# Ledger of designs, part 34: VHH binders against Abasic site processing protein HMCES (HMCES)

Target 1, 269 residues: Abasic site processing protein HMCES (HMCES), of Homo sapiens (Human) (q96fz2)
Amino acid sequence: CGRTSCHLPRDVLTRACAYQDRRGQQRLPEWRDPDKYCPSYNKSPQSNSPVLLSRLHFEKDADSSERIIAPMRWGLVPSWFKESDPSKLQFNTTNCRSDTVMEKRSFKVPLGKGRRCVVLADGFYEWQRCQGTNQRQPYFIYFPQIKTEKSGSIGAADSPENWEKVWDNWRLLTMAGIFDCWEPPEGGDVLYSYTIITVDSCKGLSDIHHRMPAILDGEEAVSKWLDFGEVSTQEALKLIHPTENITFHAVSSVVNNSRNNTPECLAPV
Below, E stands for the ipSAE of ESMFold2; O stands for the ipSAE of OpenDDE; V2 stands for 0.75 times the mean of E and O plus 0.25 times the DockQ between their complexes.

## First folded at step 19 (VHH; framework vhh_ozoralizumab_d1)

Design fd (from x3 with S30N; at its last look DockQ between E and O 0.63; V2 from the best seeds 0.00; counts 0 for: pae E 5.1 > 2)
Fold by OpenDDE, look of step 19:
Structure fd (fold): chain B 269 residues (1-269), chain A 120 residues (1-120)
Amino acid sequence: as target 1 above (269 residues)
Amino acid sequence: EVQLVESGGGLVQPGGSLRLSCAASGFTFNRYWMYWVRQAPGKGLEWVSEISTSGGSTKYPDSVKGRFTISRDNAKNTLYLQMNSLRPEDTAVYYCARGWFDSLGYEDYRGQGTLVTVSS
């Protein structure tokens, strides 16, 4: 996964992240560093995206089932990294393969510390290799959305009003991530960064791409992944597998340029 | 600096009881799952017990289940292991550990250990 969409306004995003804590109390996640949230139809590595994480990471004695929402840098910077510039990291940390997560210090150490997060997105993009051509067809991949009788396909939003309705009830894609905290050697703010765990693609997606994000499907999976206080690493890792509960459509080549940030990026062609 | 200091080991007769303690310092204790592991003479490291951050969840291998009880006091940064009905095969150095030893064999820190000898 090298490209995502996360364009919802902050208030809409927050409402979409409504949850119940372990006591059954309905809650909204509290924002940390809300000013770092930059909505975009075209999110690339090194950009900031919102993630969910347990409140216990920030507050001593907090209920670990409570959630915080925070923009973090895409591309995990390990806490042990000693260079002053995160861009000098010599290995790719955009993704973490589920089968080798325990083999790489950069991922196993923060995972062992319970630094699990849920990466939020409208969906993610993947490019299908066309046989015989150097051209790749991009696809937007997301959770199936509930078709309201009036709201046609994402493409049929004939009016701005209908478009807004579609996004107001959009089910966000919830991807399993690992985050770390890096303190710059020269001082400054702690950098929070994440990697997306990837798995082999489900059968439905296999023709498009052989790998997919580990998607946490449903509130229970999200809750267990986040609750590092009461859910062990071993139990959490059982949640990491391919899912068939996705849909996708072809999009235009507009998304190929990471600088393009328009609705056309995820519009069906 | 992260420190784990075990205490409470000693010589006990079969069927006897001991309570081990582990004093933790240098990290936020209540954010970590804690473990007891043991190493018998000539044997490898064995997982003995697991406890969640709040203490609400515990796990034991069959070898000690029903006899050992792990607990923690987060206010005191202390981990405990109550060992009842001790057997000669329980003879080992017992270590307090931070990490996830059971399934993945990963630990960040382990104490120096405390010796438990079960002998008639």
Scores: ipSAE 0.798, ipTM 0.905, lowest interface PAE 0.6, mean pLDDT 92
Fold by ESMFold2, look of step 19:
Structure fd (fold): chain B 269 residues (1-269), chain A 120 residues (1-120)
Amino acid sequence: as target 1 above (269 residues)
Amino acid sequence: EVQLVESGGGLVQPGGSLRLSCAASGFTFNRYWMYWVRQAPGKGLEWVSEISTSGGSTKYPDSVKGRFTISRDNAKNTLYLQMNSLRPEDTAVYYCARGWFDSLGYEDYRGQGTLVTVSS
């Protein structure tokens, strides 16, 4: 997984992240650094995207079931990195394979510190390689959405008001991530950055690509992944598996160029 | 500087009790799962207890379950192990540990340990 869409305005995104805390109280996540949120239909590594994480990461004695939402850099920069420029990192941290996560110090160490996050997106893109050609067919992949008369279809919107209704009720894709905190050696703000955990693809996606992000399907999975105060690393890793609860459609090659940031990127073809 | 300082070890008779303490400093204690591990003479490290950040979840291996109780006081940055019905096989150096991983991963922080000897 190397491209996502996360285009919702901040207020719409925040409402889509409504949750219940440990006591059953309905809440919205509290933002950190909201000005770093850069919505786009076409997010690539090194860009900032919003993630959820436990309030306990920021506040001593906080309820670990309460959530913070914050933009983080896609592409984990380990806390031990010594260069001044994160782009100098010599290995790819865009994704982390679930089967080797405990073998790689760049991921094992922050995971053991409870640095688990949920990466938010409208959905993600994947390119299907056709045998015997260099051509690739991009697909937009996302949770099945509740289909009502007014809110069920991306491609069915006849007017701007219908587009608003589709996205007002969109179920965000929730992917399991690991984050770390890097202090630049010359000073400046601490850099928060994340990787997306990947698994073998489910049967439904196997013709498109052999890997998929680890998707947390439902509030119980999201809550357990986030709550490092009460859910151990060993228990949390049991949440990491493929899911068949996913849908997709082909999209145009407009999405291939990461500079293209338009609804056409995810429109069905 | 992370410090973990164990105390409370000593010589006890079989069937006796001891309470171990671990004073923690140099990190935000409330954000970490804490552990007790032990090393018997000539043996490797053995996990003996774990406790969640709030103290709401605890776990024990069968060898000590029902006899040992882990607890923490987050206001005092202190971890405890109450050891009852002690047996000679409990003889070991007991370490307070933070962020325990397996041998391939992140090195945990352990104190110098406190010796517990169970013999007549």
Scores: ipSAE 0.171, ipTM 0.638, lowest interface PAE 5.1, mean pLDDT 88
ESMFold2 (binder alone), look of step 19: mean pLDDT 83; pTM 0.847

Design fe (from x6 with S30N; at its last look DockQ between E and O 0.86; V2 from the best seeds 0.00; counts 0 for: pae E 7.7 > 2)
Fold by ESMFold2, look of step 19:
Structure fe (fold): chain B 269 residues (1-269), chain A 121 residues (1-121)
Amino acid sequence: as target 1 above (269 residues)
Amino acid sequence: EVQLVESGGGLVQPGGSLRLSCAASGFTFNRYWMHWVRQAPGKGLEWVSEISTSGGSTKYPDSVKGRFTISRDNAKNTLYLQMNSLRPEDTAVYYCARGFWDSSLGYEDYRGQGTLVTVSS
């Protein structure tokens, strides 16, 4: 997984992240650095995207079931990295394979510190290699959406009125991630960055691509992944597996160029 | 500078009790899971117990369950291990460790120098 859509305005995104804390109280996550949120239909590595993480990472004595939402850089920069420029990192940290996560220092160290996050997106893109040509067919992949009498179709969201019917009640894709905090040696702000954990594709996606993000399906899975104060690494890793609860549709090649940021990127063809 | 300093080890007769302490400094203690590990003479490292950040969740292997109790005092940055009904097989150097213990890979972030517990008549 190397391309996502995360295009919702901040207030719509925040409402979509409503949750219950361990006491059963309904809450919205509290933002950190909201001005760094850059919505786009076409997010790529090195861009910022919002993630959820436990409040305990920021506040002494906080309830670890309470959530913060913050933009982080896609492509984990390890806390131990000594160069001044993250582009000099000698390995790709866009994704982290679940079967080797405890073998890689870049991922094992932050995971041992409880640095688990939930990566938010409308859905992700994947390219299917077609037999007999060098062309690739992009697909937009997302949670099945519950249809109501007020809901609309993705293809009909080309006007402001239709946009609200599709996106106001969109179920965000929730992917398991690991983050780290890097302090530049020459000074500057601490860099928060994340990787997305990947697993083998489910049967439904196997004809498109052999890997998929580790999807956390439902509030219990999300809560357990985030709550490093009460859920050990060993128990959290049991949440990492493929899911069949996923749907997709073909999209045009507009999404191929990462500079294209329009609704056409995810529109069905 | 991260420091973990164990104390409370010594000689004890079978059936006796000891309480180990671990003083922590140089990091935000209440953000970390803590655990105890031990190394018996001529053997490898063995996980003994773990405790969540708040102290609300604890875990033990069958070899010590019911006899050992892990606890923590976040205000004093101190981890404890109460060891009751001690057996000669419990003889080991006991280490306080920060981070998560992964049952598959034996992972921890930092470990102290240890305190010796000898159970002998």
Scores: ipSAE 0.021, ipTM 0.550, lowest interface PAE 7.7, mean pLDDT 88
Fold by OpenDDE, look of step 19:
Structure fe (fold): chain B 269 residues (1-269), chain A 121 residues (1-121)
Amino acid sequence: as target 1 above (269 residues)
Amino acid sequence: EVQLVESGGGLVQPGGSLRLSCAASGFTFNRYWMHWVRQAPGKGLEWVSEISTSGGSTKYPDSVKGRFTISRDNAKNTLYLQMNSLRPEDTAVYYCARGFWDSSLGYEDYRGQGTLVTVSS
């Protein structure tokens, strides 16, 4: 996964992340560094995206089932990295393969510390290789959305009002991630960064791309992944597998340019 | 610096009891799962017990289940292992370990220096 969409306004995003804690109380995640949230239809590595993580990571004695929402840098910078510039990292940490997560120090160490997060997105993009051509067809991949009788396909939202309605009830894609905290050698703010765990693609996506993000489907999966206090690493890793509960449509080549940040990026062609 | 210091080991007769303690320092204790592992003479490391951050969840292998009890006091940054009905096969150096234990991967986050438990008549 090298491109995502996360364009919802902060308030809408927050509401979409409503959850029940272990006591059954309805809650909204609290924001950490809300000003770092930059909505975009076209998120690339090194950009900031919102993730969910347990409150226990920030607050001593917090209920580990409580959630915080925080923008983090896409591309994990390991805590042991000694260079002053994260961009000098010589290996790609945009994704972490599920089968080798425990083999790589950059991922196993933070995972062992319980640094699990849920990466939020409208969906993610993948490119299908076209046979015989060097051209790749991009697809937008996301959770199936509940069709409200009046709200036609994402493409049929002819009116701004209908479009807003679609996004107000949008089910966010929830991807399993690992994050780490990096302290710059020269001082400054702690950098929070994440990697997306990837798995082999489900059958439905296999023709588009051979790998997909590990999607946490449902509140239980999300809760267990986040609750590092009460869910062991071993149990959490059992949640990492392909899912068929996904849909997709072809989009225009507009998304190919990471600088393009318009609704056309995810619009069906 | 992360430190785990085990204590409470010693010589005990079969059927006897011991309580081990592990004093943790240098990190936020209540954010970590904790484990006890042991190494018998001439054998590899064996996982003995795990406990969640709050202590609400515990797990044991069959070898010690019903005899050993792991607990923690987060206010004191201390991990405990109550060992009852001790057997000669329980003779080992016992280690406190932080994070997660995976015997298949041979991975642990941090482990103390250990305390020797000898069960002998």
Scores: ipSAE 0.846, ipTM 0.923, lowest interface PAE 0.5, mean pLDDT 92
ESMFold2 (binder alone), look of step 19: mean pLDDT 83; pTM 0.849

